VHH binders against Phosphatase IMPL1, chloroplastic (IMPL1). Designs and how they scored, part 16

Target 1, 311 residues: Phosphatase IMPL1, chloroplastic (IMPL1), of Arabidopsis thaliana (Mouse-ear cress) (q94f00)
Amino acid sequence: VLSEVSDQTRYPRIGAKTTGTISPAHLLEVVELAAKTGAEVVMEAVNKPRNITYKGLSDLVTDTDKASEAAILEVVKKNFSDHLILGEEGGIIGDSSSDYLWCIDPLDGTTNFAHGYPSFAVSVGVLYRGNPAAASVVEFVGGPMCWNTRTFSATAGGGALCNGQKIHVSKTDAVERALLITGFGYEHDDAWSTNMELFKEFTDVSRGVRRLGAAAVDMCHVALGIAESYWEYRLKPWDMAAGVLIVEEAGGAVTRMDGGKFSVFDRSVLVSNGVLHPKLLERIAPATENLKSKGIDFSLWFKPEDYHTEL
Below, E stands for the ipSAE of ESMFold2; O stands for the ipSAE of OpenDDE; V2 stands for 0.75 times the mean of E and O plus 0.25 times the DockQ between their complexes.

## First folded at step 3 (VHH)

Design q17 (from q1 with Y52W W104Y; framework vhh_8h63_2; at its last look DockQ between E and O 0.50; V2 from the best seeds 0.00; counts 0 for: pae E 17.1 > 2)
Fold by ESMFold2-Fast, scan of step 3:
Structure q17 (fold): chain B 311 residues (1-311), chain A 119 residues (1-119)
Amino acid sequence: as target 1 above (311 residues)
Amino acid sequence: ELQLVESGGGLVQAGGSLTVSCAASGFTVSDNYMGWSRQAPGKERELVAGIWSGGSTYYADTVKGRFTISRDNAKNTLYLQMNSLKPEDTAMYYCARGPYKSGYPFDYWGQGTQVTVSG
C-alpha cells in the first residue's frame, strides 16, 4: 500500500501516493537511464587536466555541467516528450500542464568536482503533482587514479536501492553516537550564522559533523546508513528532489528544519534515520523559528508557475 | 577580467517604474545563469529574479507580476524592469553571474545600485 505509513515513520510521507498513468517501474527505468547518461558525461571529464588558473577550472565546470544536463534532457524528452523539466542549467522546459516534473541537477558538488575531490553526483528526480515519484543519484567515489560510481534509486512505496541492493537507514538511537552532515551557502547572513551555531553545538554533542559539499551525496549517505542526518538551509528543488525520496524509502524521515511537512519547493530540509529525528528537531526547530521571527522568508520557491501540485 | 557594472538606480515615487541594468564584460550573459538580488538595511539578501542560459525566468513572490528580468545579447547586458514600485522595494540591487547550486557560489557580483522608493 503506497500511502501506508510505517509504525517506524512518525512524520508525513512526502512520496507520491500514485504515479498516475505511468507506472513506478517505468519512471524508475527512465530516471536511472537519465542519471547514468549524465554520469557518463561527468566521468569523461573527471580526468581532464586540472588547470589551476581561474578560467581553466571555471570552463571545465561550466562545460561539464552543460553537457551533463543536455545528455539528461535528451533521455527525458525521448521517453516523455510532454513532461515538464526543471533543470539547474536550463531552467523550466516543456509543458507546464504536465503532472510530471523532472528535477535535474547534472553536477551536484561542483567545487568538489573542480578540485577532483570525491564527493559529487548526478541527481535526477521526478515528481507527480508535486510529490517525489522516482529518483536516481549517481555518486562519484574514489577520486584521482581510482574513480568509480555508486548508483542510488527509489520509487515512492518501492524502497531504496544502492547498486541494485536494498538499503536502509541506520538504527543509531543516540546523538552522542551519531555522525551528522550539514552544508552552508556562501553568503554570511543570519541563516549562515544560525547554521554555524548548530554545527558548533552538534559537533560538541555527537561523533562529529561533516561538511562534504554535495546535498544529493549527503542525503544518499543517510539512506545508506553511514551517517544519521543531514540538514541545510536554502536548497533548491534540484538539490533535493531525488535525495529526499531515497532517504524516505530507506526508512528515514524528511521534514523542514522547523519540523513541518516537507515539499521539494521548501527552503530547508532535515533528513534523518527517523529515530533521531525528534532529538535533532529539539535543537534545530527553535533555531529555525528564530530565523522566521527575524523576517527570513521560508515560503516555497522555484515552483514552476503553472505546475499543478497536491502539497 | 570579468566585470559586472550596474546602473540605473535612484529615487522614485511609490507606484513609479525604474529599470536597472548590468553591463557584463569578459563573458557572455546568454551563456550563464544571471540574477538580481537585493538587500535592504537590516534584512537578509533576497534573490528577486533570475534568468537561465536557456531563457527561462524566476521571480520571487514579493516581485512577481511587477518585475521583469531580460537580457540584450548584442549589448551583453542584463536588465531588471521594475513596475508598481513600493517603499518595501527600497534596497541595494546586485547583479550576479553564477550557478544556482548548493556547494558552489554565485561566482561574480557587481558593485550594486541603490533603489530608493518614497511615498
Scores: ipSAE 0.269, ipTM 0.658, lowest interface PAE 5.4, mean pLDDT 88
Fold by ESMFold2, look of step 4:
Structure q17 (fold): chain B 311 residues (1-311), chain A 119 residues (1-119)
Amino acid sequence: as target 1 above (311 residues)
Amino acid sequence: ELQLVESGGGLVQAGGSLTVSCAASGFTVSDNYMGWSRQAPGKERELVAGIWSGGSTYYADTVKGRFTISRDNAKNTLYLQMNSLKPEDTAMYYCARGPYKSGYPFDYWGQGTQVTVSG
């Protein structure tokens, strides 16, 4: 196979070309405040006891998720009362004629949160006419006895930041030196089985494949340059909207797992440092095409019917 | 004294190009959201392009790829380069300034410059 020069301009950009009538600075300020406000709710809960009944643990997760969502919604509604909001826990709220759609995951990685395993986040992305315009992810790190957070952010065209410092994807140019990440849904369907085989194959040829359990965290780790790629089938808009912009603004590449142009409403994602993207697709794209040939639909999911897009 | 003074309008043939300018005084263009709006006869005013203090831009779908907003901070002047002009671009073009950190809506307007596209 021909080795190609690596740059993200080979793959169509997925971020919005503008933030519309709301300035990038203002949109970023609100998206960061929303994510941090939700994360404060989650931080209050990280030290609550976990060695309790199953029902008590389930209630802790549910109550924390709902409280985080409520805090995030209050920030968004106070600043932009007419925007459309799509939240994991709150459904669809707002004016369906708005150009702005907020994709909110108030607690990404609920199993990890339930166990106190330090890989979960609050993820807030806002789309302008279907494309990510601004994003923030507040990642929980450290774990029991030393909980802390990191705040990732990006605006379309504005670069990616972690705690206010510019970040970039890695320069790793060989799969055998790469640290990779994937995830699995609970359903053991054909997509799940295919990804188990991809996991097995990539574990054999890389420095390892992690299964960390929070999609937004996984994508932020690619953007930070500490991992080279992340892929997963059957994610939802709130799982992906923030992370994909952060990766792209850190210099990475974003596609569907078949290599096609990514939309937040698609049902698969591959993000990488860009350099490795074609090599990863050599293995991932045929597997994905095989699933499509069996009738598995990876296109548009959870798009509000009347939301205007440029897709 | 805050002032926005547009210039550079005129008659142009379809497919042609024109640059309109907006000289600002009494405030700094680069500290504000700045924009161009237009109003054709019988139509409502339409925002066609904007530029934020950080340099990010907005374009209406009807002009995207044909119009370019820019500024010269040393001259405190805003520009709109209009290429591939169409008869439907005929309008009065207004320079506008938004609140310091906010985008639309605008709080100061110029008197406008007429652009007429024949053909």
Scores: ipSAE 0.000, ipTM 0.127, lowest interface PAE 21.4, mean pLDDT 87
Fold by OpenDDE, look of step 4:
Structure q17 (fold): chain B 311 residues (1-311), chain A 119 residues (1-119)
Amino acid sequence: as target 1 above (311 residues)
Amino acid sequence: ELQLVESGGGLVQAGGSLTVSCAASGFTVSDNYMGWSRQAPGKERELVAGIWSGGSTYYADTVKGRFTISRDNAKNTLYLQMNSLKPEDTAMYYCARGPYKSGYPFDYWGQGTQVTVSG
């Protein structure tokens, strides 16, 4: 039985303790600008007619992803030409000797975007020696004929904001009263199967489990306090770097799904309002340990070669 | 129609080298994130190597320094050069377009090519 200890007392913080030679305010300014710029590209595309053919939709998504990332990269490079970048579409760009690594998802929730379903976002995070230092997520809300955006941002130690207002995780202390969120990848492996079992279990004991389809959005909803937790296997650094900082700065907890210290390069993540974190781990951790016992890989991945980290 | 066709697999002795190829049709390899995965009997499929449209690469720790992912844009073909092969490298090797994207469009996979390393 795990004690109901708050995140601050039980779990190590993942946010950067320092931002090096660049001020937190400057990092935040640029990360917000970068995310906004990417979001403007997405907004222009969101109202375009959808080709009914598979190829047409694929092209729209691909073009939008690439254009958004290019716009974001331009902002980052203009301000920090020597920083390292890890983008979903463009990959690793820059010098690995940099202490700063930008993790960019130019369009998180591409399936939703393709269908016009209102759960997708632009996600930009910057790490200092492997730890999140600043983040911004621009969520698209509403739907066809009424698209709008909601902007989340955070700096390590500076709190979390939504549309410029301070936000906090919920205080819900019972799983039975919690709305939970999870996600699934396209690989139907043992981790996927395990998560299906967890999905079933938590659906039974909570008010419900949502599957929204955008990791950055899901984490921001936890930070906003309208959901109590989110977990998923096999996310990439660009999926998680911004959202995990925003959750932590909103007062939430971030760990691996086995309860260990989280890195953006991990292959599992659990975020919560903090209060429920121990209870959630009672159920999730055994399942993850079982995967490990079966030899499933949980090593760090997508960490740029020679990138210096203090994890 | 989109298609991926792997080739080049075979039997090789431990310490040997082999290159597998993936010919793509219906899309441009250099415009997409491409990857190689492998699946050994009784094991899960694992990512071996990836290459982004920008040309940057990723390698699993188990193959770093031994495997090289590359592409020929003129041939619209993806390659995996495997050196210093080990028996534990024995697997069916698959190429994929965007094998690790979380969302639309869906990933495309080839039928695989078998690589067997004898000890």
Scores: ipSAE 0.535, ipTM 0.816, lowest interface PAE 1.2, mean pLDDT 92
ESMFold2 (binder alone), look of step 4: mean pLDDT 83; pTM 0.830
ESMFold2, look of step 6: ipSAE 0.000; ipTM 0.164
ESMFold2 (binder alone), look of step 6: mean pLDDT 83; pTM 0.828
OpenDDE, look of step 6: ipSAE 0.037; ipTM 0.550

Design q18 (from q1 with S56Y G98S P99T S102G G103S P105S; framework vhh_8h63_2)
Fold by ESMFold2-Fast, scan of step 3:
Structure q18 (fold): chain B 311 residues (1-311), chain A 119 residues (1-119)
Amino acid sequence: as target 1 above (311 residues)
Amino acid sequence: ELQLVESGGGLVQAGGSLTVSCAASGFTVSDNYMGWSRQAPGKERELVAGIYSGGYTYYADTVKGRFTISRDNAKNTLYLQMNSLKPEDTAMYYCARSTYKGSWSFDYWGQGTQVTVSG
């Protein structure tokens, strides 16, 4: 009944304080249209035959990814021809001096998509001077013979929605009652080994840790309140830009895995329901600091050279 | 049909430089995640460098600052420029293609080219 103050108040907010000359409502309208348009392309492809040869599967993934990206780019460019766009794989398009940077992932969870496993998404976020301003994620659910979608959205200061309804993070206040999520990159380095040990430790002390394989979906599940936390090393801006805003606007907390202030150009993220954030950091932050001492690089990445940020 | 052919390997002295090349046919290198992995005898295969279709690059900490990955789209060829070579860089170097973004799950590999660093 009473509004609770989350532990998120202990951590700097990442959402943009202003959106400049373009209203949050207008940014939301375009980000939702962009994500929806990309998702329609992906939906056309979900029932296409899967060839078990690697070439056939990779062609389907590549073609779908490119077609979804083209559809998203057309929406963004028609509405904001002078904005900067960071596409998947680090492609930069548009005016490098723009305050607005669109981070798009036209198909998050490509391995899941390739196999028809129902955990992938289209993710579109827009930053204002480096800070998330508006976001939408279209999640694919159901799987073969019953495909459907669930749409998430948020604006900085506007709250988070799922299918047009307000959502909030869970109120779970003990790790022992938490469902957690993590992910792993392809590199089997010290960061991978460290996160495997965190996975083992948290599996023992929580209700379980999931590895679903789509970062945007994982963050939206935290925002929806069906999981308490998600963390991962080695994420790129397009993996995070939309999901982190949706979590924060649903009342969650967002930091780097060392507990520091997060930006979408950081190489680690910890999102949670807020109340569990300090408990998770007690275990995750020392492990992340140890990785830095071993020479693992956590410098900013994929930030366009001429893109000016207030962060 | 689909081919990756590595070349340019050889024997080089510690502190020297070498460029290995990977000629692709049957697909376009700029449309894919491309990478260089290496495997030394008795060691696991290690991804040392990658390039995204958009041109952003990844480097393993073991080679960062010494190796540079690049491509020539007109020649459909991927390169790895190796500077300040060390004996521990001795390995078979493989060129690979990945179509799965967000991961280096390679779906096609070349035959490899041997790089041996002495001294």
Scores: ipSAE 0.005, ipTM 0.428, lowest interface PAE 10.3, mean pLDDT 88

Design q19 (framework vhh_7w1s_2)
Fold by ESMFold2-Fast, scan of step 3:
Structure q19 (fold): chain B 311 residues (1-311), chain A 116 residues (1-116)
Amino acid sequence: as target 1 above (311 residues)
Amino acid sequence: QLQLVESGGGLVQAGGSMRLSCAASGFTFSDYMGWHRQAPGKQRELVAKIYSGGTAYDDSVKGRFTISRDNTKNTVYLQMNSLKVEDTAVYYCARGYYKSGWYDYWGQGTQVTVSS
C-alpha cells in the first residue's frame, strides 16, 4: 500500500478472528478476574518495608511475583482446567493440545515495584491459536501514600476499555508533537546500543521519550492516548500479549520493529496511534534491519512446543 | 552477609575451553544467578542465567557456553567451549531477579583472555 494517508487498517491485525468454542465475553470475564486477583496480591505488598540500602529486596519481589502468579493460575485453572499456560521464562503448564494459551506477567516492572515507583502492573492475555483473544492489565498508580489502580481490558474485535470506559489512541499526527516511550533490556548488546541511538534521535525530534520500565503499562498508555508510541527489542510473550491487543482495540497499530506482521512470539514490538506508525518506521525499520545484518536473532521464541498457531 | 567469589579464568587459546566457578555464601540457590561479562571499552552484558524455570543464554554464546549449578556446593558454573578472541572479557557472577535485570550482589570479576 502506497497511500499517503495512514490508517489502522493499513497494518495486519493481530487479534484473533474467532475464539473457537469459548465466547470473547467469557474470556474477558476470566482475564479480568485473573488480573484483578493478581493485583490484589500485589496491592497487599506495595506498602511492605523497603530500604534501598537493605540487602534482599529481591526476596520481596520474587515472593510477590510468585504469590501473584499462584493467584492468577488458580483463577485460570478453576475456569479452564484444560488450557495451556505460559509461565514466566517459558515454563508451560497444562494441555499442549489446547488452542488457548494464557500469557501471564504477574508483576511487570519489578524494579519499579521494589522501589515503590508507581509504574508496574499485572498483565494477563489469552491467545487463540497464537493470536490475542482477550486481555487485561491492572496498572498501579499514585505511589507511596496514595496507591490506586486502573484496569485495562480488550477482546479481539470488541474494543478497549479503561475502568469500564471506552478508550482510543491519540490523533497526534506529527512526531514533533508526540510523547514516545521505549524500554531497554538488561543486556547491553547491539540491540541495546541501537535502541540508545533511536532514543537519542527521537528525543531530539519529539516532545520527549520516556523510559518507564513496565512494558504493559507503556502499551496501555499508548492505548489510553497519553503517549503516541512504544517500542522495545527482546520482549517476551508475557510482556506483550495483553498490551498489544489493548493497543490494537483502542485503534492503534502493532508491528515488529522492522514493520512486519507482529506475533506475540516475535522479539520486537512497535505500537503506535496508527497515524504516526509509518513515520516511526522510517527510522526504526532500517535500524532493525541493520541489527539483522549484524547477526542478531529475530526468530520466534518462547512458543510452547506443540502449541498450534495460525500466525 | 551475602558473598560471591569467582574463580577460574586466565589465558586460553582460541578454540579452547574454560570453566568459571562462582561460590556463594549466605543464601540458597533458589535465587536467580547470572554470568555477565565486560570486554575492554564496552558495556557489561548478560551472558547466561540460571533460575528455577531453567537457563537462558545470550545468542552470541548459545551452543558454546553452558551454565549449571551444584546446590550441594552452593556454586554456579559457566562452561565455555569453542572460545573466540571476542570472548575476551572480565566475567562477573551476580545474584538477582532476572526479569527486571536487577542484581543485588556481584562478584569481583575474573579475567578471561582468549589468544589467537
Scores: ipSAE 0.007, ipTM 0.324, lowest interface PAE 9.3, mean pLDDT 86

Design q2 (from q1 with G98D P99L P105Y; framework vhh_8h63_2; at its last look DockQ between E and O 0.01; V2 from the best seeds 0.00; counts 0 for: pae O 16.0 > 2, placed apart)
Fold by ESMFold2, look of step 4:
Structure q2 (fold): chain B 311 residues (1-311), chain A 119 residues (1-119)
Amino acid sequence: as target 1 above (311 residues)
Amino acid sequence: ELQLVESGGGLVQAGGSLTVSCAASGFTVSDNYMGWSRQAPGKERELVAGIYSGGSTYYADTVKGRFTISRDNAKNTLYLQMNSLKPEDTAMYYCARDLYKSGWYFDYWGQGTQVTVSG
């Protein structure tokens, strides 16, 4: 039974209550190393030409994805040989009896990477019994002629950092002054159509809604306080696991788009600076409930068989 | 250099089964999100089924439980097994690739194979 926090702006925390037998500091060290090691692969690729044949660009994208994931996996396996891993490219690897599940996106924002548009990242989150325990996102910034990175990290209960400095969500308390972010997939179904309507409506009442194309980056921008909220339907665990912890540890709120308690295996997410969360849900939650009444599937997905969770 | 070649289409009675295949060259099927879309005359293309690079699958509600997407990585080939076919499944079926993992926005398409379900 989930308790409701109906008379305040607080929402149930989604981060793990403990990191288990591995200390928060050790888990953070490895998650940061994994994300940075993957990002070194991506950094080598950002300087390669993109005005080439379509097959050549295609190969650059797939080679970079594969090499980044392989680099991340090597770090994780070297440090924790029995941990379970869910990677976008390689699928499920490891011991399903492990309490630890690594959710890896070796290149979040693949279209942006292919174009050289500076909104993409390496995203690595580790769950303890289904709840985010530690996270790191290495964001690529600057673009052609001035590529650089910044590293976001968090442990459950330990706060959020960017390049080693503590960060906090914004204090913006009115939607009319908020900068918002969302994203869309190809599936032009009722969920997609609903989000197009949300996009239009929030554009009319805020400082704008960005559609940037990298979920982990979008959530880190909320955590950094330069945007107030991000929402999207149909993200996968590797899209969300790191970013949601970073937002929560920066003082933000994380829920499903129906307002319910978020799980990394859910099919919707709303993150915000917290103070705006109830106002955003006034429009977003009814829209999401309408989708559920139409039979759109919001059941958990991508959860590995027999992985122990407390969800 | 890049090529997707569908085959296996044909005429099938309602309630029957059919498998369509897609041979890929110039890239690795398992490195990409791959899918099948269909288009009936006068209709928009409709995503039918997809397979993520990691092997998980997606199905449109209209075909869930009847269609199965799969791949043979050694042959670099994508398949769609269609069971319990209905006249409304009649369409040109296209194999497609989503290079950018952008939620089934396909960047490369095959020529298609016709599936016709009678009566």
Scores: ipSAE 0.345, ipTM 0.734, lowest interface PAE 4.6, mean pLDDT 90
Fold by OpenDDE, look of step 4:
Structure q2 (fold): chain B 311 residues (1-311), chain A 119 residues (1-119)
Amino acid sequence: as target 1 above (311 residues)
Amino acid sequence: ELQLVESGGGLVQAGGSLTVSCAASGFTVSDNYMGWSRQAPGKERELVAGIYSGGSTYYADTVKGRFTISRDNAKNTLYLQMNSLKPEDTAMYYCARDLYKSGWYFDYWGQGTQVTVSG
């Protein structure tokens, strides 16, 4: 699995080689607009009181998620009515004969949002035949009384941007100098346990491991160069589609946690600044292989039926 | 030669129903993404409904629950059933094909059929 080759050439690129009949610029424009529109909905809700009942809080989150997704969907459908959509809340919408699949997380980091804790985002990515073609993530930053946003965006082969400025992953080449990020799902299964061990190990050998609770945000932080890596099991396509492209276009590396070629339909992801990727895989890959040996399912999931992919 | 011909437009009272049709020639409706767009005076043309080659449908929020897009493959004809019509639905209605199934690029348009809703 591991070979000593250049970090940039070692791992296959996951970004789309082409955007088909639609220009990259147009895809980017709509992706950005869609994410922005969703973010506006979230912004309206972010300042609402949190001193409500459990049910009230749950409703706030649910309503915000749904409203954000609806707003995003409207933008996408308005511009690309025949595209396929995979949304967290709405599921699959459209015709699977489309080469384009939009992966939408209208509110990544719902727990953070619920508590008014910073690090949540609106994440919108579009795939061309299964490969990320364009992406936009609107991150909410600050906190109560000082909420703000920054916008990440990328097109395959076009670089990564934050607030319209080009961004790059860090050049940190030592794990002991790295700030790492990971996430955990709600299911405390073998993958969760394995990742807890990884969390422990990397906490011991790095400057620290953050657990922020928003996959799209975490990946964007890697792309921004303020963190060196992010990994997680059992993420959904809408959690990863935008972030992985942004990382790759920022000069980072994207793989499965076993070091294999990544698809947004995979059940594991490792992103890094590229330089550290091999070192991270020295620990992560064996752990992941162990899970596989135990029969844990790492097959593709949430891939729409009959959706054509060139993976 | 490819051609789309709309028909069925007219004057209808608010709350009424109307079905507009689009007869296609030169290509197969069921193999393409087809859409109904409308343009009201002084407004931009907007996509009202679309039907995927696979049969799935799209509706603008403004018409969802009231309009139904369908097709008759044998007749190679596209339809838009409009129920509970409102004055705001008054517009020239166009059918079109999107060769690339994008929803934004239509290479063939009909001449349009006028729908007027009085209220």
Scores: ipSAE 0.000, ipTM 0.256, lowest interface PAE 16.0, mean pLDDT 91
Fold by ESMFold2-Fast, scan of step 3:
Structure q2 (fold): chain B 311 residues (1-311), chain A 119 residues (1-119)
Amino acid sequence: as target 1 above (311 residues)
Amino acid sequence: ELQLVESGGGLVQAGGSLTVSCAASGFTVSDNYMGWSRQAPGKERELVAGIYSGGSTYYADTVKGRFTISRDNAKNTLYLQMNSLKPEDTAMYYCARDLYKSGWYFDYWGQGTQVTVSG
């Protein structure tokens, strides 16, 4: 009776319980190499002139994104030629019958990159039968005249690292002492309006809500313990696959915004330091249920047609 | 110069079909996430369809199964094929580009094309 009350704050882990025939350590080696190789391409472009015509800036962004993606794809294909890859733009490459799905974002936060604002990343995650197995995010910090990177990584059951050092989520236990993060999608529909109201409500009761514009960075900041939570409607698998594993392995909690079990193919994510998760859901879950009653679709999306999952 | 020019709007009876098009210049549509948004008088703007550079598509629940987004790379043109039109589809339809792959805003918009569905 009372044990149900005490267990209500426990959330199912999303990380893969096994990685099949390929060890977590081997997946981590390749995911780190892939993210690093993409980041080297991006780093070459951070100091290129921004005082060019609008068309020239567009070319810089597009060329950098494509070159980063090509570099990442080369690393993955050379190491695992039979694996399935889902690129940022929803492009599918490789064998759809593979148990391994690589979700890559070659340049997360392209608006920030275009402006030279120090919040963008290269994000690479690999799933085993739909569950995150290994992840790396290379975050760009410093900004003009002092660019540098932080490298985040995790394996399912292996913990999370930042620049080779173990990290953990914060122990903040009150929303009034929390720094929160959110983001907004293209649609100015009921989900957008609902999240604007959540932004207003949480701004009033917390230390503040940030909107950085790079989901992988936002999740890594929760894992690092410098923010307590991140939530957003309508993220795609490439936005989430790496960051959610890094949060979970740093001791955080990951659910849908209705509190249900999360999959990278879900259309909502709430990540937190764990201890605040029930308090955040008290406000977020009813709002999300109301959106379902209004006809907002929360079915899985961007899952490759023949990709087998154990979700 | 960057330019998006919508065309193909007009009056159509409920249950009918209409295709709107968006001709792009100054950039390549296949290199960007492209979207179709609509706004009816007194209503919020709604993204109804999108297409990623890799070819994956998105549709709002209100139009899923009825609308189809596509592009012609040789013509550098984006299309929205609208079938089984309903009076509630009446709106100004805007073509938009997300150059920066932001996931939350479009950096360039066309002037729009009006679609009116009569009952």
Scores: ipSAE 0.178, ipTM 0.614, lowest interface PAE 6.0, mean pLDDT 88
ESMFold2 (binder alone), look of step 4: mean pLDDT 85; pTM 0.857

